# Ledger of designs, part 1: VHH binders against Isopentenyl phosphate kinase (IPK)

All scores and structures are predictions.

Target 1, 332 residues: Isopentenyl phosphate kinase (IPK), of Arabidopsis thaliana (Mouse-ear cress) (q8h1f7)
Amino acid sequence: MELNISESRSRSIRCIVKLGGAAITCKNELEKIHDENLEVVACQLRQAMLEGSAPSKVIGMDWSKRPGSSEISCDVDDIGDQKSSEFSKFVVVHGAGSFGHFQASRSGVHKGGLEKPIVKAGFVATRISVTNLNLEIVRALAREGIPTIGMSPFSCGWSTSKRDVASADLATVAKTIDSGFVPVLHGDAVLDNILGCTILSGDVIIRHLADHLKPEYVVFLTDVLGVYDRPPSPSEPDAVLLKEIAVGEDGSWKVVNPLLEHTDKKVDYSVAAHDTTGGMETKISEAAMIAKLGVDVYIVKAATTHSQRALNGDLRDSVPEDWLGTIIRFSK
Structure headers, positions and changes below count from the first letter of each chain, unless a header shows other numbers; antibody chains aren't numbered by Kabat.
ipSAE, averaged over its two directions, is called F for ESMFold2-Fast, E for ESMFold2 and O for OpenDDE. V2 adds 0.75 times the mean of E and O to 0.25 times the DockQ between the complexes of E and O.
[cut] marks letters that were taken out.
The coordinates of atoms that the task and the answers printed are left out; those that the model quotes come from them. Centres of patches stay.

## First folded at step 3 (VHH)

Design a1 (from n12 with R32D; framework vhh_h_nbbcii10_fgla)
Fold by ESMFold2-Fast, scan of step 3:
Structure a1 (fold): chain B 332 residues (1-332), chain A 122 residues (1-122)
Amino acid sequence: as target 1 above (332 residues)
Amino acid sequence: QVQLVESGGGLVQPGGSLRLSCAASGFTFSYDSTYALGWFRQAPGQGLEAVAAISGSGGSTYYADSVKGRFTISRDNSKNTLYLQMNSLRAEDTAVYYCAADWYEGYSYDYWGQGTLVTVSS
């Protein structure tokens, strides 16, 4: 039993969406964007932001041309016609993916110690890498006609204490949204009051934004269909996609689709139960914290029909029979 | 393409030791809190069993009860390599051992090696 929370539906912020690092960068190359996925993601975001008004023309706002780019409009008259469309209020947060991992790994930035020359150098190198990715994501979304503004956390007042958010300039984020823009934040290297510095993940950013901005729903675009009951592998092809999870008033959660009525004697849930580094239980718990705010959470594979449904908010009232993704929402 | 390559398996007597290595290529080991590396095994006629896991930061480890106190998981991010030090080996440890890497998002183990056989026999 789900309740329709009318106050949540009247909020001015519609969606906070994460572009998962693996979904927007190439898994097999360091610091390489997955251009094909990013183009589809940008298109789906624009369709969602226009609330189902699919334009016959796609006119980008990109004022620059890059080798290999096509369908770029720099004509003011072409863009002027598109400005009559109203965009829903979205915030975009992207992961670092293959950007930033190399520099952070080399230097130990996540452990802190800015007094160490290697850590200070690694902090700078990490930020160069992730800000370059941010600029390219902003550019790709702008090419699809989305009025994006890059907001790098280090430069926008974000800091941590023992890796928990200690400060963030949410007033500027809110003003950016109210001015008709789409902010684009990202996983970043930030100052930490105890450690000196650390890595601020996109997941931490999204939870903090959701807690303060209280969007109607949150979407995580990943490179897998959703959350599984155990890691899928060639040796474990029977891993089950968790399609719907209900969060109770006490913060407890349960899987409601599929109904787990049959026991597979070959199934080993130990990995999920003992994964202390962002495995299934941790991801569900993080999402449940957002769901308790009256905010639906959708975890879905990027560049699919399921991601379009999630971005459109089509899952808020009903779930399609052919749904392949994970929905986490509050129930009474 | 991203790949994980296991090595160090072989035949060992009960009570002996082996160190397994897993070399990653096509991506860099990360310090992101959502990134994990692990070892899994499959004994003849049995399902896949989690053996050990280590966080992206190296600060958190998991061990199956059957191997706790005998096996040690570690990582060397400069060599892009995951290790499993196996001590006091028993016949029941005979299995194909797989290394696996959870990608940045932490929702699943996305990459798996081909496996390396460990036989504990006299």
Scores: ipSAE 0.006, ipTM 0.265, lowest interface PAE 10.2, mean pLDDT 74

Design a10 (from n12 with W103H; framework vhh_h_nbbcii10_fgla)
Fold by ESMFold2-Fast, scan of step 3:
Structure a10 (fold): chain B 332 residues (1-332), chain A 122 residues (1-122)
Amino acid sequence: as target 1 above (332 residues)
Amino acid sequence: QVQLVESGGGLVQPGGSLRLSCAASGFTFSYRSTYALGWFRQAPGQGLEAVAAISGSGGSTYYADSVKGRFTISRDNSKNTLYLQMNSLRAEDTAVYYCAADHYEGYSYDYWGQGTLVTVSS
């Protein structure tokens, strides 16, 4: 069945946001949700979705703010007379954090071999862990009045070929958002037509969604302020936050704030092949692939004033003087 | 390519000590590429719990309340090895101990060892 996403409409999706695993789970506890951070993130998402709404209008669902209630309810006395919510269109993707990674790594799910009992067991264990996390994220966002629908990739048509996306039911994602809901996807164990199985990361999901749905901007909520030239630590104050990165038509990128002198024989962010910053340069390169599509990318610490600015789309027009985060955008 | 291998586990009497080692191969410990290293444990019939963690630079450490003052985490970048010195061991410290590295993404533990058993019993 052919389901087409309308390309003739103005950008239908405002934001695709990643809830970074480390931002929503506890780094020092396995399979433990960071409840305080998640509550703030949910509140900031709801605020961003309602940006520009007049205070005199009935904005819609508010079951999460009912006096004395902490449950999600379809009680007619609470909801029946509310006007339909006019929310900005968002898609949420969350990382696994401390959920799933242990079982996936230990069993070799990412390498394939689904015919092997250990890999099959690890696939099942990984999916139980990440789908449990997904349900809790959906629940937390719904409690803030966001009409979330969990969409687990394995069960929603996602598959890979040598770890590249081979299929994905984007038409159902588009229909879900067009019906007034917020889809919530996540990093998952999926079938791979060459390897048998592998891990599909939230970053790969976001790249694929951005390429096909073309949001106005993408936000990565992390547990650090943004991308640094080296890992940040209170004991290593020499780490420099890369506040603005410009991406060219060929996907090449350059740090433009702080201004780095290119007359220097070595640029700090351009590391020799044998001297890698690993994930940091990979994060910039992946974000640059989105940015070259004309989609702004913001990498920010969750549950801060900076993450609220990013989620609101305030960074599209200008950068605040007190900005602490990483902006990656196309340079014409 | 990347591998973490634990060693040093075994049987020890209450009040005794053990030193666990975690040897990394396929990547090097450096402040530029390794964001955090840690030790986790799983006791029989229980979930995994964080025991101790050390930052990529070695300048910051974390300890679970149950092990503070008894356990010390350290790393030797020249040997590409993470350590856990366990003193004043108790029966409740009996568990499989795992080492983990936050290397690839810089915001999650993405590499895990296979675990080493520590039994504290007479």
Scores: ipSAE 0.000, ipTM 0.237, lowest interface PAE 13.9, mean pLDDT 75

Design a11 (from n12 with E105D G106S; framework vhh_h_nbbcii10_fgla)
Fold by ESMFold2-Fast, scan of step 3:
Structure a11 (fold): chain B 332 residues (1-332), chain A 122 residues (1-122)
Amino acid sequence: as target 1 above (332 residues)
Amino acid sequence: QVQLVESGGGLVQPGGSLRLSCAASGFTFSYRSTYALGWFRQAPGQGLEAVAAISGSGGSTYYADSVKGRFTISRDNSKNTLYLQMNSLRAEDTAVYYCAADWYDSYSYDYWGQGTLVTVSS
């Protein structure tokens, strides 16, 4: 543990956070940002970055303290006299939400076939949409004084082979972090060695980054409290929120809070064995792959007191009695 | 406006068949727009139970043990419609059936239809 802690701290980051597409975009409107939620998320990220116990100092600026200005500016008269803010090392990855998915699905970009005119057009349209969203996310976070740098995967050396990451310029990501900035990546259309092209999801990006950067924890900001044992009822919720999940060294997982008991003997059941949907299994499996690396994963509703606790890293030492979210941890 | 509308329910004799349809408007059934699509049911005096689900890619399906081998879930992305083919119906299949969609990294089924009643009785 001491060897792993020492090695991690020499090049570590504190947190990789996903801004879920449903949490940052409007559900019922094409290419519309959920401004109210994004504003709260930006405020919570600033608070977490400044209050964290980062191993190194990060220089930031406070644009929010400029009277009468909504614009991001590098005016020397406004900035030159401000003292440096210390920010914890974070990486932000956001989903596409209502921005990228429509174009990608209509054109078949995710299936490949870049030689087809419809796929090539869809690739371009998808990238225009998701890069526009990325710029708006970068802008919103910068307005809170966070020194964000947008890093679009296609343009930053990311490619896939059969949808798995084949290349990525992680050296530039690390250099950006070490220079005092917060990188903001996103799900993107990328070139694929076998398929010609595909969609690189934010979840795949986070898994790859976590494996190489070894964050202290990962946070998924969603539009629901966490993972449930079955989908909640629309009229009267009878589903159980899974508050804690343990992941073994073989990648297997089990729910440890609440205890799910329906047997006559001492038997641990996975949520998948307890009448869950395939979608829920996939969500847990993606998070479990990260947890298996020894990295805590927190899945939590954006813009709540629970998301602030998760972003602050408060869940690493103890779980509050009033916790409403999902914690996924490695446990022998 | 995002909506899911079920159809195809009704009264059927034991051993009969029904096909339920769920038409979506305001969003697309695609590998990236929906993470999962499913059918749920609520029998009189019982809680909500998952019946069947299909992934956003259409590559994987789930069925409750009580319906496996009798029910088939499928999707037609060109018509933006989800189907549940129900064969060899039994009295215990009597329930209100709901269509649900898991959309854009929701970690939950965000959109639900109003439900359609299926009654299996002589």
Scores: ipSAE 0.009, ipTM 0.292, lowest interface PAE 8.7, mean pLDDT 75

Design a12 (from n12 with Y107F; framework vhh_h_nbbcii10_fgla)
Fold by ESMFold2-Fast, scan of step 3:
Structure a12 (fold): chain B 332 residues (1-332), chain A 122 residues (1-122)
Amino acid sequence: as target 1 above (332 residues)
Amino acid sequence: QVQLVESGGGLVQPGGSLRLSCAASGFTFSYRSTYALGWFRQAPGQGLEAVAAISGSGGSTYYADSVKGRFTISRDNSKNTLYLQMNSLRAEDTAVYYCAADWYEGFSYDYWGQGTLVTVSS
């Protein structure tokens, strides 16, 4: 461990946001970025970051892109004498989607065994795939004027022991934030002290960051409105969106919106939600682990008005009547 | 290269049984406990509906009320295959059945098969 947690005390980190793999990659296509959705996500993220202490009117041009240019500019004629935008402190973590997981699963990287040539080859292939995705995410956010710095976990001091985080260079993350940049981390293949190697998921990274940096809230950007009590489909009228979930000190959770009358109807949405799918169960569990730290968690569909509200932190005190998403927070 | 291929559909009499299989290629079912696998169907002139789902660990299952007690979802990770055992079939079970997989992260199904037709008719 030996992490310098005290370096985080003087700053308030507003948000850690996860760009879900399904929200930033194309469905049914291996290693394909969803460019249209990523562009909207980048735009919304910039708006949320600038709404902190920035002036009511955004500066006429940003440091990263000239009007009409698709490239990040470092020309003196474009940037010289320009005023930099002030950004709220955010950390971005993105999922891999179809990037890396195919190679990792086929080679057994998650299970360890670097002495096996197939596992070592899979480790390399997985890292090439996920670092390529990270570079493209960093590029997309930078094009929108966000001063992003890619921070690949393997190369930034992250390692595991029996799949639990054993080390992480949080001091460099903190220095990056304090210097006015936005770190972009991602799920990665890492060395493991017991297994030799494993996969470090974006969800594990977010929990570790939230525990140490104590953001005001965490946002998960997904490709569905939020958590449902059963698998949603385009034609499923019975699927119920779970709008608010309360988490207790022991990590147990219950649905508080929609509210059920427990005295007359013994319908437990928390059990129903656990029965939905393995993916949903895992996401609720990960969110609950963050919520019990006193950090609100918002799970919301990317590129919607609801994702903008979540990114802005508008849900911390009250919930709009037209809210469509899932809020998970500590009860007491 | 990621592909889901359904098989086992066909014509069956009311009260009969069929077993659908979904073979996955380009990824593995046993890689992560967060993989969710499911069956959906679309009857003629109707929308897509969820039929059954099973968690990546195999520990949790979901069934639509219309099939509960008649259908059983299962997975064989060694064969990288998802199954739907359909018993006591009814005319209203006639539909194209789709296999779907949640790729590790996300709240929806990322990969879909081409579909297999099940016709329940005398």
Scores: ipSAE 0.012, ipTM 0.267, lowest interface PAE 9.1, mean pLDDT 74

Design a13 (from n12 with Y107W; framework vhh_h_nbbcii10_fgla)
Fold by ESMFold2-Fast, scan of step 3:
Structure a13 (fold): chain B 332 residues (1-332), chain A 122 residues (1-122)
Amino acid sequence: as target 1 above (332 residues)
Amino acid sequence: QVQLVESGGGLVQPGGSLRLSCAASGFTFSYRSTYALGWFRQAPGQGLEAVAAISGSGGSTYYADSVKGRFTISRDNSKNTLYLQMNSLRAEDTAVYYCAADWYEGWSYDYWGQGTLVTVSS
């Protein structure tokens, strides 16, 4: 779905942001939310949407005015005096992390075969897990005063054919945005026209949304600083963070910061960039396809100064000298 | 702690075969079947190159053009181990080979091994 020029102007979407599963769930415990990181992420997202400097909060639909209450509720005495704030339009997509994937893997739902009782049971169990996570993410963002609406792909018209997106109700997403809400989508189990069912990843959702909604930029919040030229670990302290990557008109890409020697160090992910047929999607190849649309892509560690800069759109004009993250842009 | 440990590297003659193994600890392959497992390599004086990957879903595989038809990636969930079967080896395949796991949805290989050296020489 393309947007009419009039609709495109009224629906100027600033950012589509992915909350990476590793950033919002605990690595040390299955199906456990990383509450501390999620709270910081929610705070940074609100600041980016309101164009305000942290830590100040703008008065609006803000449940933080109810000291000592953890309840999200509509009460005229609490909300009636709050002033509505204008905010930049965002779409949120989150990964499943430790939610959902255990059930999907155990049952084989990713392979299809709904006629098999174990696959059908696994489909249901997977959806319960990921929709529970979605509700918790929606709740955390709403507590920060963000008017979030959970939009689970299965029940919102998303389906696949041989794992490629075959349908998606983008009209309802657009109407939700136009009504002053922030849609929150997530990786989900969906029906597939050929396989019967499969897993629809958050990354596939973001690419599809970016292609149709044309945001000003896309942000991927992760638990590492960005993309490296070799595995970053304590045993590899010399791993170099790739700070800027340029994507050409032909879809080719190259690292422009730091400048890599022709014979000493290079990163070769270009062949993987052309593998869109059930293969592994790499961060660079997925980001390059979005960047080719004229949409900047930022890959950055969640809950840092760098993630705030990325969410604010501060990287669109210039790159700070102390930048620690990966920027992928179309080069003309 | 999540760890990946490569083994099976060594010296091999051109035209020979070698099988690399990557043993995972701190997690199981079966519950992350929707995410990619892969092999990367870095030759002396060259950058990091993606060699092969196997998806957690559907058994889809990727191979770099330089290794297609010669290398085969596979996994054994019961042994929590990823394999790379390397056939018809060439001097240009000489590199340190790294095992990597995309733990949370496709944006990075979040966990990497320490690497194992493969030398193809007479």
Scores: ipSAE 0.011, ipTM 0.224, lowest interface PAE 9.5, mean pLDDT 74

Design a14 (from n12 with Y109T; framework vhh_h_nbbcii10_fgla)
Fold by ESMFold2-Fast, scan of step 3:
Structure a14 (fold): chain B 332 residues (1-332), chain A 122 residues (1-122)
Amino acid sequence: as target 1 above (332 residues)
Amino acid sequence: QVQLVESGGGLVQPGGSLRLSCAASGFTFSYRSTYALGWFRQAPGQGLEAVAAISGSGGSTYYADSVKGRFTISRDNSKNTLYLQMNSLRAEDTAVYYCAADWYEGYSTDYWGQGTLVTVSS
């Protein structure tokens, strides 16, 4: 794979955004989209992407005749006379959520073995489910006037070796962006050079894209406010949201802004900052690999005022006092 | 290696009780920020049905209408184990029960167990 596009003709990529599976699907229902959250996310994405004057007419781009689809009801000549609105260059990656998860795990796709009939069947079943989700995400964004192109990793040159990315057609991704479109990738079942097959996660896709495309920032839209110092639970009510984390050149990280409300019980900030769990350390380590590239990483709850701030890039210059989310960035 | 292992299934009479366990290895039930550890079931010839879920970050629970008031989901993070207490069992509860973690990509690579059979019959 080769990047053969002229970088001098393109603006820098502004954002790679992950639509977390839990944020866009219903957790308690198999293969059920969270339509309300997805509609808000689509609206927030369009607002973040717009640069300059807004067009006088919004063109909904899903003409599929399905419920909720837009129709061509506008005068095409009137639209053709409008000055070009510029959209910032974005890439969207979404998780699988309740789509394909059961099929992949039940059949053992994540462990490999395509020679086994159950694994081959599970690979196909997983891809049917996640590509259906991808089409619905593309439709939702297109209805909002975002020129989305679905790009399923298996069909777009992505493969792995021992679950690490071995190949990816980044040239087509770059050409799609430079043509004024927004690529939409997703967690997928892919071929693996050692295992035969595995699951390629959206987090792995985003890290690979960030390393090669160098966006100004990365946003993870989740169903929680951000990263906590310990698991929040009824038995752990003092869990602290980590609002800002600095990453050093050696990959070390430290909390520079924890959210702690002082009432009846005071949490020791230094102790809380050193309390870690495997899940928290893993997520921060993954984000730190991106931050080391000079790319800010924001982890934030979808469909909130905080997610709008993150998507807009408002956090690059200053952190609002009422911020509820996690910022991870390189510190000199 | 990361995996989920179910146990506790078996044959039980209508009106009886069973407690299913799901032990995780190679990863922890501690910090996920994903909200979902749960149980799904599949009866012969039927599709997959969500039974119960419990949040990863708190004590929020969900139950399917068919089991609400009869089943209780719980977790013990110190033992890295998820439980499903099943009371007042009915013939229609006969199914293979699967333990699952929510697919919040980047937090876990192995999300489902192999399943455990529950048969409710006289």
Scores: ipSAE 0.000, ipTM 0.270, lowest interface PAE 10.8, mean pLDDT 75

Design a15 (from n12 with R32D Y35R; framework vhh_h_nbbcii10_fgla)
Fold by ESMFold2-Fast, scan of step 3:
Structure a15 (fold): chain B 332 residues (1-332), chain A 122 residues (1-122)
Amino acid sequence: as target 1 above (332 residues)
Amino acid sequence: QVQLVESGGGLVQPGGSLRLSCAASGFTFSYDSTRALGWFRQAPGQGLEAVAAISGSGGSTYYADSVKGRFTISRDNSKNTLYLQMNSLRAEDTAVYYCAADWYEGYSYDYWGQGTLVTVSS
């Protein structure tokens, strides 16, 4: 184990949040950030982290452009004797969206084969792309006053074996949190003991972090309201949003809200969580693996009132009647 | 940027079989283990119906009750190709069949092919 269980308990983490790639990047434009959504997400994260402490936000800071003497004002005249605000312990993981995936898919990085020049070039190009995105996410969150530290998995001890996590430097993640910072990890190209290399997705990172750090809840910010009973499309108005799902010890799941009718031609809502690799149909299985650890999982559309509720942890005690999202919890 | 092209449709007699293929080009904004793919159909005078879907790894599948046990969805990620094996075809299976792909880490289908016609009659 990379972290002692007793140490994890003494450093309880409130939330691990995923910024879904589709929610923070533009779908039809290569390597373009969805600036409007990212700004709202950063604001909502700060609100959730402050737990009712409302320090003044210093405006006029634009360190992303960095001309002159400082990026974020570190001048003693600006900061001086300011007291630090306490933030709830969060970990941020973001997807790659339109960053990295183009290079990785085209070059075959996800399949391995570092001896091939195209794969090695694709690995480098993928990492440049996703680390650029990570830097921009760190900037956006820091601009909102969140003390973010970018932690790129390849450079922070993460590796895989046949695509399963083989190593991860969780001690440094824990130390970063204990020091009052918010780590920001991301989907990355990593070395693989069997394939040579592969892609480590943000979803796999979150599962591994949740298993070892045991947060109070996990939030997936996405570009749709939540998980549906069948693939939703613009021409499929009968697709039903699954608002609440119960997960058993074996990772099997059942829909609690709404109750599905016998006559409906819908997806089986009682299935074992046997596949965690991603894609729409596997998102419930990924979430169920986390939920069976006793960690609530919320899948919600980013930059909505529902995402703010989820980030605040408001869903732990009660579900609002106007709730539009997916809650996945352990149940006996 | 993503283009999906269906093939394999045509005229078949009731009880016959067809295999549809969907070739993806410009499949550059996701890797094979993360993108869900699906088949949809639209019969004359009816709305769009979901037929089958498969996860990025191929480990999870969905089938409409009307086709369960007769149709099999599969994928070959090395060829960026999605397949639908259709057995024991019925007149009611007559439709234009579309393949669709979600956005990476998305929960909905954003990319669609042009469709291929399947006619089940004598």
Scores: ipSAE 0.014, ipTM 0.419, lowest interface PAE 6.4, mean pLDDT 76

Design a16 (from n12 with Y31W; framework vhh_h_nbbcii10_fgla)
Fold by ESMFold2-Fast, scan of step 3:
Structure a16 (fold): chain B 332 residues (1-332), chain A 122 residues (1-122)
Amino acid sequence: as target 1 above (332 residues)
Amino acid sequence: QVQLVESGGGLVQPGGSLRLSCAASGFTFSWRSTYALGWFRQAPGQGLEAVAAISGSGGSTYYADSVKGRFTISRDNSKNTLYLQMNSLRAEDTAVYYCAADWYEGYSYDYWGQGTLVTVSS
């Protein structure tokens, strides 16, 4: 789908950021948000969006009142001269983490078959779970002063065909951004033209958005430092963190840091990499599809100094020597 | 409820064998979108480390160098159960063993069990 953009006003999007489910939910607890980590992420996002124009006064929501009550936590008269355009244009996509998986798996939503009562019930239950998570993410970001609007894919015209995106209402996403808001999308249960229904992952959403909106860069906030050549072990580390990867016009890629043997692919896999723990080569290939559009991709651990650098776009011109993360970018 | 429940841990002598099981409730191993299932362990005074992993199809496996050739990961989709066969056990294999499932994100494991203790001692 084509977006109409006026040449008299730039509509460049700075960043599309993914909040990885494992980074914002508790790994060992079903449907539990990692409140402390999410608060740090919200703070870092606000700093990245405001850059050098960051005001000393913060406008946010006062959540200390009764459930369901909200209030602007700063007097409008005190901040009346602030421009809405002070915020850089960001889009947020979050994973499901510990939300939604139970109902989708148990009911067979991922297999399709809406004619089956159990699948239809599971579709509804899955959507209740992931929309509840979306509301909590929107609330956390709004508390920090970010003007977030939750946009659930099913309700915003997203559908698939054999799990590939078949439609999406990107016009409404663009209008939301143009109005000075930050859209927050998420992994969802959607209708599928062939299967009847399926699960639309946040990773598929972010690639589709990047293909059409062409942000300056994309950030994946995860619970690991970046992409490794094999699963990392903290007590016996033999896994290599892939710090920088260059992508060519044909989609070929090579590891630039650390320098490894062979110039094409630098990971030692004897079987299909997409069918291994963490899917490291598959993650690189997915990110390379974004990078070949001229969009830098950063994969980094949430709530760290490295995630703040990535969100700020600080890695475009120079990479800190203490960098611990994965940079994937186009090289001509 | 989505749960991963480990069993089969206990006390075993050096050189012995043990089979760990991980029973999944509300989670389907045969789903095409499941990226990986794995075993992790945490020894006393150490951090969490990856031990073994198996792809959704069962066609690809990974093993840490410390256990390669001694441990075998497998899955039974009909029983919704993940296994870890542990042979030639050593004192340094003493740890709490966790099973984990990676589905939504693909960068880390989304669901974890409570753990089962394996003690290798005479």
Scores: ipSAE 0.005, ipTM 0.220, lowest interface PAE 10.3, mean pLDDT 75

